# VHH binders against Protein Aster-A (GRAMD1A), part 28

Target 1, 172 residues: Protein Aster-A (GRAMD1A), of Homo sapiens (Human) (q96cp6r367to538)
Amino acid sequence: SGRLLINSVFHVGAERLQQMLFSDSPFLQGFLQQCKFTDVTLSPWSGDSKCHQRRVLTYTIPISNPLGPKSASVVETQTLFRRGPQAGGCVVDSEVLTQGIPYQDYFYTAHRYCILGLARNKARLRVSSEIRYRKQPWSLVKSLIEKNSWSGIEDYFHHLERELAKAEKLSL
Below, E stands for the ipSAE of ESMFold2; O stands for the ipSAE of OpenDDE; V2 stands for 0.75 times the mean of E and O plus 0.25 times the DockQ between their complexes.

## First folded at step 26 (VHH; framework vhh_7ubx_2)

Design G2 (from F2 with D31K D61S; at its last fold request DockQ between E and O 0.78; V2 from the best seeds 0.54)
Fold by ESMFold2, fold request of step 27:
Structure G2 (fold): chain B 172 residues (1-172), chain A 118 residues (1-118)
Amino acid sequence: as target 1 above (172 residues)
Amino acid sequence: QVQLVESGGGLVQPGGSLRLSCAASGFTFSKYEMTWVRQAPGKGPEWIATIYDYGDTMRDSSTKGRFTISRDNAKNTLYLQMTSLKPEDTALYYCAKDWEYGTSHDVRGPGTQVTVSS
């Protein structure tokens, strides 16, 4: 189910890649700024173990709507899973709720990041995404939701992949 | 239970070729990605290649032009075709399910020895 957006090997270790994507890192700060996200707030990671943690991001995104609001508020909840204390990799599940867009009550997007260590300085990142419906929209509305959502998701993750590729060269 | 058994190793001359096989049982082979890994004496494990359930592959750059991973889901068998073998390729080769560097949660076979020597 869903779409695979990233399936790439980077010449950084799994722990470093996690830090780049899932801490308040210079990489993440710069990437979100390039996306023109504003009002960015990240909660600390918290949970009952280092193998199971959760954080919440809030931010404002620009939207292309000449007749309505020019921006939308987003709450993104990320849940991190690790197999055990020795595992270098992790899985992060993200759920993204957007307020101020058409049909906002009908759907949300979900994203799964899988980081797998391949060597001390090598890791694979897989990212897949899914549109999840709370209510079944009429077919024309569903087509609109899908078109707009996939366009945004693909742009975001393909941009992320390019920026990761640039950053790995400079840091190594 | 999940079992993996490798075969096809042996002694070959530099420039030679070998095809390794990995017989799988105890799980739905076609639903899982599979990985070849090698380990030379005194060295850490080295990821070689992964093949996904849907058929795409990912190969390490150092052997990308010489080693090819493939699978036959009807026979529950994973393969590694090796060509242009070099002495540096001498290692124990094993297949694995759920492999991750630095951990031991994978299921792997006992491995098959490949020795490249003149």
Scores: ipSAE 0.451, ipTM 0.801, lowest interface PAE 1.9, mean pLDDT 89
Fold by OpenDDE, fold request of step 27:
Structure G2 (fold): chain B 172 residues (1-172), chain A 118 residues (1-118)
Amino acid sequence: as target 1 above (172 residues)
Amino acid sequence: QVQLVESGGGLVQPGGSLRLSCAASGFTFSKYEMTWVRQAPGKGPEWIATIYDYGDTMRDSSTKGRFTISRDNAKNTLYLQMTSLKPEDTALYYCAKDWEYGTSHDVRGPGTQVTVSS
């Protein structure tokens, strides 16, 4: 089952918020650094239209499991759906594949970002996440996947929310 | 056809209260988030609050302490309880489906006028 991780209004316009989160912005760079992500690469957005685009992110994340690797490579595919040219709102679907971790072949995580403009300088951000299984694991394995995945996901998005909150104050 | 009809507006003194209603029809009301917005003369639309289909609410900070959004799905009605009204709250108040700032895809009613004046 999916979880709603962020549901907040920020004093940042929808377009600006989109730029912060989904461009190579100083905000995103700083945020990923705080997360201790390394070897970050971003492909350019590409697509058949400005309202429908895709890009690929690759990065290395730290792993805290003492019995496993200390880091893992990640491939994240993002698909952008813009609501229209006027409002700047958008939906971004993200699929995150982590390599080099136990049971990597069983699952990936999916996230949906929804940015909705509320005012010139206000936008709502909703982020929901889910674990998607490519094949059904044993119950104990599933429990492990769930525990480890949600811990990381929740920490990531809670941190993101906090940093966005800080950023909006600086923009005022 | 989606229809929204706002009511409950009027003239009120500062510090007063009003409860706005929005009657919805033409869609499954309970499955949609609904939004209150307002527009004062010479100003753009201002978001007030949104209530989601699952019942949670999100409110603008400027009115959060004074305005409360709620819904009655059985009656297909959206409400805005306004308290401690101020002159700056004077505006035409709209109930909106699919609200988003800067877009025109939302559906709104004709609005109900709220005037706060001594």
Scores: ipSAE 0.477, ipTM 0.795, lowest interface PAE 0.7, mean pLDDT 93
ESMFold2, look of step 26: ipSAE 0.354; ipTM 0.753
ESMFold2 (binder alone), look of step 26: mean pLDDT 81; pTM 0.801
OpenDDE, look of step 26: ipSAE 0.464; ipTM 0.783
ESMFold2, fold request of step 27: ipSAE 0.446, 0.431; ipTM 0.801, 0.792
ESMFold2 (binder alone), fold request of step 27: mean pLDDT 81, 81, 81; pTM 0.806, 0.810, 0.809
OpenDDE, fold request of step 27: ipSAE 0.462, 0.452; ipTM 0.782, 0.782

Design G3 (from F2 with D31K; at its last read DockQ between E and O 0.86; V2 from the best seeds 0.61)
Fold by ESMFold2, fold request of step 27:
Structure G3 (fold): chain B 172 residues (1-172), chain A 118 residues (1-118)
Amino acid sequence: as target 1 above (172 residues)
Amino acid sequence: QVQLVESGGGLVQPGGSLRLSCAASGFTFSKYEMTWVRQAPGKGPEWIATIYDYGDTMRDDSTKGRFTISRDNAKNTLYLQMTSLKPEDTALYYCAKDWEYGTSHDVRGPGTQVTVSS
């Protein structure tokens, strides 16, 4: 039951867009701060080749919980694939595991970022997401998981799309 | 063997219209996004439009409003409807599967020439 959250062309080349989203860039740092993420740690990219790499992010996110913890811990594992050294674009698969939320052991979220170069200074970004279940919840619990998760996913990626559009306007 | 063959090009006056076709074979056409690209002599390739397997489209701003991509999955055919043609639209037009700027891993047809001249 996946959803397409971003399908847009930006006036930024594919390699630059990849750097903005998937390096320790000023864009990424600023975006995560706007989301109120704290304790952010990014591992270096490592792997078999420049066409297949992995990194791990850890961070703390705010949660709305008037009677309990106000934050949750997140481990996000990103795996990058490129077709070859010539390609400016890539696919990044992200798996997001959250501790400190209801039913955390039942599910995680997965996100696929596809960057495709269209011109020297033009690239398409597609982002799709899905909720993956480790255990089969009762229907009421499943509805709660999906309601809360999709709300957060949509807010995050729609915000990301807006910030990318702002950043592309600042490029000369 | 994936094969793409374009047709419908030719000589046309400024302001004229053409409909390009791309006949596809050797793959399940309905499951893939497809792209039109053009290349003028001495210039690099220029992305025009993409149509997704689910029917939505994306068009480059420079030809938006004049060029429309469409597909007929029953006929395994991709189309580019061009209107209000300008001399700067003169180029070799080709359809492609898996096209990406700056790479050569796509499958494309031989192209069809469009010449817009008084």
Scores: ipSAE 0.610, ipTM 0.864, lowest interface PAE 1.2, mean pLDDT 90
Fold by OpenDDE, fold request of step 27:
Structure G3 (fold): chain B 172 residues (1-172), chain A 118 residues (1-118)
Amino acid sequence: as target 1 above (172 residues)
Amino acid sequence: QVQLVESGGGLVQPGGSLRLSCAASGFTFSKYEMTWVRQAPGKGPEWIATIYDYGDTMRDDSTKGRFTISRDNAKNTLYLQMTSLKPEDTALYYCAKDWEYGTSHDVRGPGTQVTVSS
């Protein structure tokens, strides 16, 4: 039930790509601003090793639902996995909990970022997403959750891919 | 034990074609993505292409359009079809499992030499 949203090679090294996506980088800041995210907070990465770390993001997202709130609070938990301390690539699992939206207690979204180094200045990014249900909604409710969630998720990651593509050109 | 054996290399003139093969054993071939890489003398390893377990491919721009990666899961074999070969394609070509640049966790065969020369 998951979807592959990004599967692309960028002319950016794996480490650099990680920095762009998973640090308080100008790229990420600009990207989130473009997404109209507000009140963004990033906790530092913490963990017992460099190969396993966790951080928490909080932010406010705009919601385009005439019948609902105009914005929603989001708590995103990211877990970073590295194969080794010198490994260029990484996996980041993200759990995104959105509050203040209809049926918020039914579901959250999960995303997996996979960065793989291919060359010194080339890395592959794969992003897959899924909707995870904490409880089973009625069919109609599920349909609404799916429709609204995937629309937002797809837009977000498609936009991310485009911005990464632009960024790599600037770094050349 | 995971084993990979590359074959099909040789001497070819510029503009020529070669088809490399990689025989895989010791693991469930069909469940893993596979990668072709090459290394020229004095240079580091260069990623060429990856084919995923589900059949999709990712290719480097430098060889895109000339090289095609494919696989036959029934034969546990990975292929690299090379066309319009250039002298700069001269290298030792490797089939790799779990390829990642800058790491040594990949498994590869001894390689097959491709030499493009007039």
Scores: ipSAE 0.572, ipTM 0.825, lowest interface PAE 0.6, mean pLDDT 93
ESMFold2, look of step 26: ipSAE 0.504; ipTM 0.824
ESMFold2 (binder alone), look of step 26: mean pLDDT 80; pTM 0.799
OpenDDE, look of step 26: ipSAE 0.485; ipTM 0.793
ESMFold2, fold request of step 27: ipSAE 0.553, 0.514; ipTM 0.842, 0.829
ESMFold2 (binder alone), fold request of step 27: mean pLDDT 81, 81, 81; pTM 0.806, 0.801, 0.803
OpenDDE, fold request of step 27: ipSAE 0.525, 0.505; ipTM 0.806, 0.797
ESMFold2, last read: ipSAE 0.535, 0.516, 0.467; ipTM 0.840, 0.824, 0.804
ESMFold2 (binder alone), last read: mean pLDDT 80, 81, 81; pTM 0.800, 0.805, 0.809
OpenDDE, last read: ipSAE 0.529, 0.405, 0.528; ipTM 0.808, 0.753, 0.807

Design G4 (from F2 with D61P T63V; at its last look DockQ between E and O 0.01; V2 from the best seeds 0.00; counts 0 for: pae O 11.4 > 2, placed apart)
Fold by ESMFold2, look of step 26:
Structure G4 (fold): chain B 172 residues (1-172), chain A 118 residues (1-118)
Amino acid sequence: as target 1 above (172 residues)
Amino acid sequence: QVQLVESGGGLVQPGGSLRLSCAASGFTFSDYEMTWVRQAPGKGPEWIATIYDYGDTMRDPSVKGRFTISRDNAKNTLYLQMTSLKPEDTALYYCAKDWEYGTSHDVRGPGTQVTVSS
């Protein structure tokens, strides 16, 4: 389910792409800075094996809302899965909870990153997102949640795709 | 058991066209993304295209505009329409379920040979 935000091939290997997106890399640090995220913390990855790991990110995001709060606190929980220790690719499921916004207790967003190795220096990245409801909002509230959330999600992931494309070219 | 069987390969002249088919059995075909891969002698496998369960597709840039992947879920069949074929497209073409470069977790067919030569 959800909406597909990224479905692209990059001329970097799957392991390198994972390191760019899911380690404390210069790429990730620069990207989050461009998004104006502040107070960024990352827990270590932990779990029973390389094939099943979890971490938590916290950060503050800017909100463009003239009558509401100017920033919001975010807790993002990421869970990484691999088929086996030799797999180059992975799946990362992210759940993003935002505090300090209207109707915050009604919903959260979920994102699935799929990295698939296509060659030694080639990988596919797919990212899909969905809005998950904790409470059933009436139609006016749901429309507001959907409009604001999808606008933010689309901007974030389209920006990420552009930055990955730029980094790919500089690597060649 | 899961089985994949390719057909439609052959010898064609440069600029020609072929349509490859992959018959699938032993799994719920409509639930899986499916992939075409090619391998020339002495080279590693080369990803060509993937089609998702709802028909979205992705192709390697080198074949964009020339190859089209499609599926018919009612017939459990995957297709690769190839046009403007070049000698460098010569390879064994196979379809795969769960394909990933550098692993052995995929299920694949024996392949169908495509040879592009004058």
Scores: ipSAE 0.121, ipTM 0.596, lowest interface PAE 5.1, mean pLDDT 88
Fold by OpenDDE, look of step 26:
Structure G4 (fold): chain B 172 residues (1-172), chain A 118 residues (1-118)
Amino acid sequence: as target 1 above (172 residues)
Amino acid sequence: QVQLVESGGGLVQPGGSLRLSCAASGFTFSDYEMTWVRQAPGKGPEWIATIYDYGDTMRDPSVKGRFTISRDNAKNTLYLQMTSLKPEDTALYYCAKDWEYGTSHDVRGPGTQVTVSS
């Protein structure tokens, strides 16, 4: 049901990689700008849980459907699970709710980021994604949701992987 | 043992309002996100809303503006305020811990029936 979109090793420490992706970092800001995301807001990480923290992102994304809206509003909720010092890294679960698109009531997308420290300046990033349905669509609608969603998701994370690779080279 | 007990359902006319409650026990309620889901006869489970441990909420667009999810951690209680109810809102409503689509790992109560009919 899900797809593995990134499974790469970067010559960047796990903590640094986490900061790049999950803080208000110049990397993230630049990346989102490249994606042409607008009206980006980031809440601080918060939560009373000992196990995890949460934050909310809101932004507007461009839509390349000639017959549909040209943009959509997005609310993304991220949950951070820190790994202990021994394991290094973290897991971030992301739930992305998009409004203003066809069949928006049927689904949302979910992503899991896994950062695993391999060495002081080496970490593995794994990103998997899935489409989660709030209600069951009929087969044709589901096919359309899948086609459109995966196209966007794959492009996003492939772009992210490329930009991380570039950043890695600059850090060396 | 984790226990969830939903209440507040009933028969209501279109345009009416109901407030559902979910009493939670057997775990540290304040540490967990909680979710309302519903299931109508012949349909699969439908996600309605989630309230996170830190208080923010996410809702299905179809219920946005009509349904409000909230929690009282002191009372270990989850709420769903429903307004402007429609016949299509008729379903068995569940309170769920650890809700995840496509999995059976969530814990939910027996549910409370909501019927919207003229």
Scores: ipSAE 0.000, ipTM 0.224, lowest interface PAE 11.4, mean pLDDT 89
ESMFold2 (binder alone), look of step 26: mean pLDDT 82; pTM 0.817

Design G5 (from F2 with R59Y D61P; at its last look DockQ between E and O 0.05; V2 from the best seeds 0.00; counts 0 for: pae O 8.0 > 2, placed apart)
Fold by OpenDDE, look of step 26:
Structure G5 (fold): chain B 172 residues (1-172), chain A 118 residues (1-118)
Amino acid sequence: as target 1 above (172 residues)
Amino acid sequence: QVQLVESGGGLVQPGGSLRLSCAASGFTFSDYEMTWVRQAPGKGPEWIATIYDYGDTMYDPSTKGRFTISRDNAKNTLYLQMTSLKPEDTALYYCAKDWEYGTSHDVRGPGTQVTVSS
């Protein structure tokens, strides 16, 4: 299960693409602003592991549901896995916990970013997403969670892909 | 040389349980996340679960709590406890290092066959 939301090749090196997406880069800042995310905080990457590092993001997202809250607080935990020198790139797992929304205790969303270097100035980005359930909801509730979650997730990553494409053109 | 060897598969009836094991060697097992994936005939690889080196786990929603991934770093072994098995769980199950969705760049063993059938 899950959904593959991005599977694209960019004329940007793997390292640069990683910096754009997973550092406090102007690209990321601009992108989150475009998404109308507010109160964004980024912890530094940390960890003693030779293989991975972790950081935490907090931010507020707008909610479009007229019958619900107008915004929600989000805590996103990212885990970075460096790929070996032969493969290039990295993998980032993201767990996103949203507070203040209906059925928040039932689920969270998870994303995997895969950056693979194809050439010096060429990399593939794959992004897949899943909904993780902490407990089993009613069928109707599950349908609502799925509908609302995927709508937001798809919009987010489609927008990200578009902005990356724009950035790619500017770098050429 | 990195080696992964899966075991524990077999034929089981619907509703049954199996425990898969993966013996790892050729790398510092405790430093790496490990992943279970499966592939049914005619289908692409399916992500089942990942356990990180620090112990956290992530599961595919389709498991609906039926599967549990765990590890024993002292034994360099990865486990997948499967319960309430269904026919649709029939597949070749792989232990994978450096799993990446939609790619074949991971390192995996030969797999162990799980067949759920009445």
Scores: ipSAE 0.009, ipTM 0.275, lowest interface PAE 8.0, mean pLDDT 88
Fold by ESMFold2, look of step 26:
Structure G5 (fold): chain B 172 residues (1-172), chain A 118 residues (1-118)
Amino acid sequence: as target 1 above (172 residues)
Amino acid sequence: QVQLVESGGGLVQPGGSLRLSCAASGFTFSDYEMTWVRQAPGKGPEWIATIYDYGDTMYDPSTKGRFTISRDNAKNTLYLQMTSLKPEDTALYYCAKDWEYGTSHDVRGPGTQVTVSS
């Protein structure tokens, strides 16, 4: 089942927040560097309109795996939807596939970012996540997948929220 | 069809309190987040607070904890409890479904006037 990781208002407009999170921005570059992500590639956004676009990110993440590799490869596919050209906000759905971890073929993670404009320089960000299973693991394996995945997801998004809060102050 | 009707506004002295109500009909009220917005003469709309379908709330910090949004799903009613009112709170207050700044996608009520003056 899913969890709400971020539900916050920032003193930055919806379009600017979208640019910070979903373009190749200095904010995103710095954040991923802080997370120790390496080999980062971003495809350009593509689609038939500014209201419906897709991009793919690939990167290498560090993992604390005492019985295997110390890093894992990630492919993240993001799909952006905006209600119309007048709307400042958007929804981005992200699917994250990780290779080089135990039970990698059993699951992937999904994240939904919702940006809603509240004023010219004010927006709400909601982020929720879930673990989606391709195969149903035994209870002990499922508990391991859940524990490790949620720990990582929570650390990532709580860190993101703190960095967004810092960045909005520097913009003022 | 969706309707929202606000009530509870009026003239209040500085420091006073008011409780605004918003009666909702024509949709499953309990499934939607709901929002209070205000608009003073000559100014753009100002988001005040949102209450989610599951009960959590979010406020614009400018009200400094003076306003409380709540809902009664059994009565299909949204509330805004306002205390320590100041002249700058004078505005037309309306409730809205699907509200977003700078768009016209929302369904809103006609609003209820709140006037804070000596």
Scores: ipSAE 0.394, ipTM 0.778, lowest interface PAE 2.6, mean pLDDT 89
ESMFold2 (binder alone), look of step 26: mean pLDDT 83; pTM 0.825

Design G6 (from F2 with D61K; at its last look DockQ between E and O 0.01; V2 from the best seeds 0.00; counts 0 for: pae O 10.9 > 2, placed apart)
Fold by ESMFold2, look of step 26:
Parts: sequence; structure tokens; C-alpha cells
Structure G6 (fold): chain B 172 residues (1-172), chain A 118 residues (1-118)
Amino acid sequence: as target 1 above (172 residues)
Amino acid sequence: QVQLVESGGGLVQPGGSLRLSCAASGFTFSDYEMTWVRQAPGKGPEWIATIYDYGDTMRDKSTKGRFTISRDNAKNTLYLQMTSLKPEDTALYYCAKDWEYGTSHDVRGPGTQVTVSS
């Protein structure tokens, strides 16, 4: 039941795009600040090779809840895959667990970033997302989970796409 | 055995049109995105367009809408419709599966030559 959020070509090479999104870059720092994420920590990338690595991010996000907590804690696990050591592109699978929200034990969100090099200074980014259930909620609860999750996912990735478009202009 | 065979190239005058075909075999064609790439003499490969398994397309903006990629999954065939051809479009055109710039992991055909000259 996934949804494609970004499918765009940027005038930025695949390696640079990967560094912008998946290193502790000025781009990523600025983007997360614009999203009002706080308490941000990033573990180092770790793994058995450059082609298969994992890291964990933790952060606090604002939530729109007039009757309860105004923020939630997030643990995001990212796994990076490359086809080979010299491949410019990569796939990053992200699993996002939000803590301190209703029904937190029922679901998490998953996101796949696919970066494909098209030229030295050109790459395609695809991002798709999915809501994954650990427990099957009844229909009203599922509707609430889906509504809130997709609203947040769409806002986040459409904002990311806009910021990437701004950043590619500065690199020309 | 995965195989791709291009056809439809040739000599055309500036402003002309040409339709390239790519016949695919040895894999489930409808499951894969497919790509047209060209390579001019003395230059590196240049991405032209991609068509996804679900039918959407993405084209290099630099061709300014002159090239249209399409597919016929029932015939396992990929197409590139080229219009308003210019001398700078002269190149070897090939189709590819799993294509990525800077790697050798793609499956491609031998290509079909397009020459635009008056």
C-alpha cells in the first residue's frame, strides 16, 4: 500500500545528493531545523562494507495535538545499500518509530530512498513510503493512524523536495 | 538470457523524425523500468529518458520535449519517438535495463545509429 512521494531529477550528482541527505551535512542540519526537529542525534554509519551500512537517528518532532503532548520522540533506523563500491547511487531504507503518540505499538512508517546517477551532475531521487502494522487495528483506529501518518509523511517529503530544488540552484 | 535489440536508426535531415524500437527478451519486460541512452562519438553516455513499469515517464529536460519514450508490454518493445531532429542528436542510441551512469551493471543492446545531417 505504499505511496510515491518524490520522483524527481536534480542537477546534483548522485554522490553529492547522498551526502546531502545521509551525512551530517549543512543541508540536513538546516532541513531538520526547518522542520522544528529538536534533540537530534545521529549515530555514525556502521557496517561490514561501504555497500551495506546502518545508522540510528533520534529526535523530537512537534505534533499537532491541542489536547495532549505537543511533541513526540522518534527513533529512525536507516540502512544503506550500494550495488558496488564505485556506484554513485544507493538505496536507503528508513524505519521510523514514533514514541508518545496514540497506538504507537501498532505501527511504524517505512521509507525507501533510491538515488540513481544519471550524469556527473544529475541524479534521480525516488522516495516511497508505507505504513507497516505490528498489530491489526480496527477500522476507526486504522483510519486515524492512516490520516495522521500520511499527512505528516506528505508534508515532510514535499518540503524535502522543495529544499532540494533550492539547493540544486546554488550548486549550478 | 536477457537480450535487447535496437532498430529504426538511420540518416535523417535536420527537422526530421525517427522512431526507434527496442525488442526485449529473456526477462519479464513489464516488471522493469527501461531507459534510452545515447552516446555521440568521443563523448560519454547521455541519459535520454526512462519509462517506469507503471507507465510514467521521465525525460531529460535538455531535449525540450522533442523525444517521447513509450512501451508496449504485450510486444515486449520499448520505443523512442524523436522529432525536430538536430545535428547534435547524432549518436548511437541504445536501450538498457538497470542503467546507471558510471557503472557497468546494465544490460543493453548493441544500439542503433542515428545520423542527422543535411
Scores: ipSAE 0.414, ipTM 0.784, lowest interface PAE 2.5, mean pLDDT 89
Fold by OpenDDE, look of step 26:
Structure G6 (fold): chain B 172 residues (1-172), chain A 118 residues (1-118)
Amino acid sequence: as target 1 above (172 residues)
Amino acid sequence: QVQLVESGGGLVQPGGSLRLSCAASGFTFSDYEMTWVRQAPGKGPEWIATIYDYGDTMRDKSTKGRFTISRDNAKNTLYLQMTSLKPEDTALYYCAKDWEYGTSHDVRGPGTQVTVSS
């Protein structure tokens, strides 16, 4: 039940793209600000660099729906899988836990970022997302979770794609 | 027939406390999550808290420190304990079954009025 949200080629090298998305980069900072995320914290990457590394992000997101909380606290855990030096790029799995929203105990969201180097200054970014259920909701609740979650997820990644495209132009 | 009846509202001074109750009937209460919502004059509905069928709770940050949601399944009753009440807490308070975030598909009672005034 996952969705492919980004599948685009950027005129940015794989390493550069990785730095933009998965370091405390000006790009990421600006992007999160544009999303109106607040109280953003980023832990350093830690773990076995030869296999995988982990980091934790915490932030507050605005909720636009009038019939609910105005904001939500988020804990995002990212796991980085580096590709070999020849292939370039990386895979990042993200698990996003949101507190303060209806049915928070029912589900969390998961995302997979795939960066593949195509050339020195060219890389493909693929992002797929899914909703994972911790508890089986009844049909109407599930429908609501799906509707609200995908709306937010799609908006986020569409915005990300647009901003990456802008950044790409600036780097040319 | 699903029925929800809120009670416990009234006039209270700032800093006071109230305990709201919601009597539920017409369905297996213990199988459903329940929600408190309020609506102040001139404002849209505001979500307060939800308690799930398995007992966990989720609450809005603005009232989290002052309001507590609970339930007694044996009595088919939902509760909202309110403390340190403020004038801005003045509203009609509803309990809701089948709460849908951002929608109006839930079943609510007629509501109970809470007025906080000196």
Scores: ipSAE 0.006, ipTM 0.214, lowest interface PAE 10.9, mean pLDDT 89
ESMFold2 (binder alone), look of step 26: mean pLDDT 80; pTM 0.799

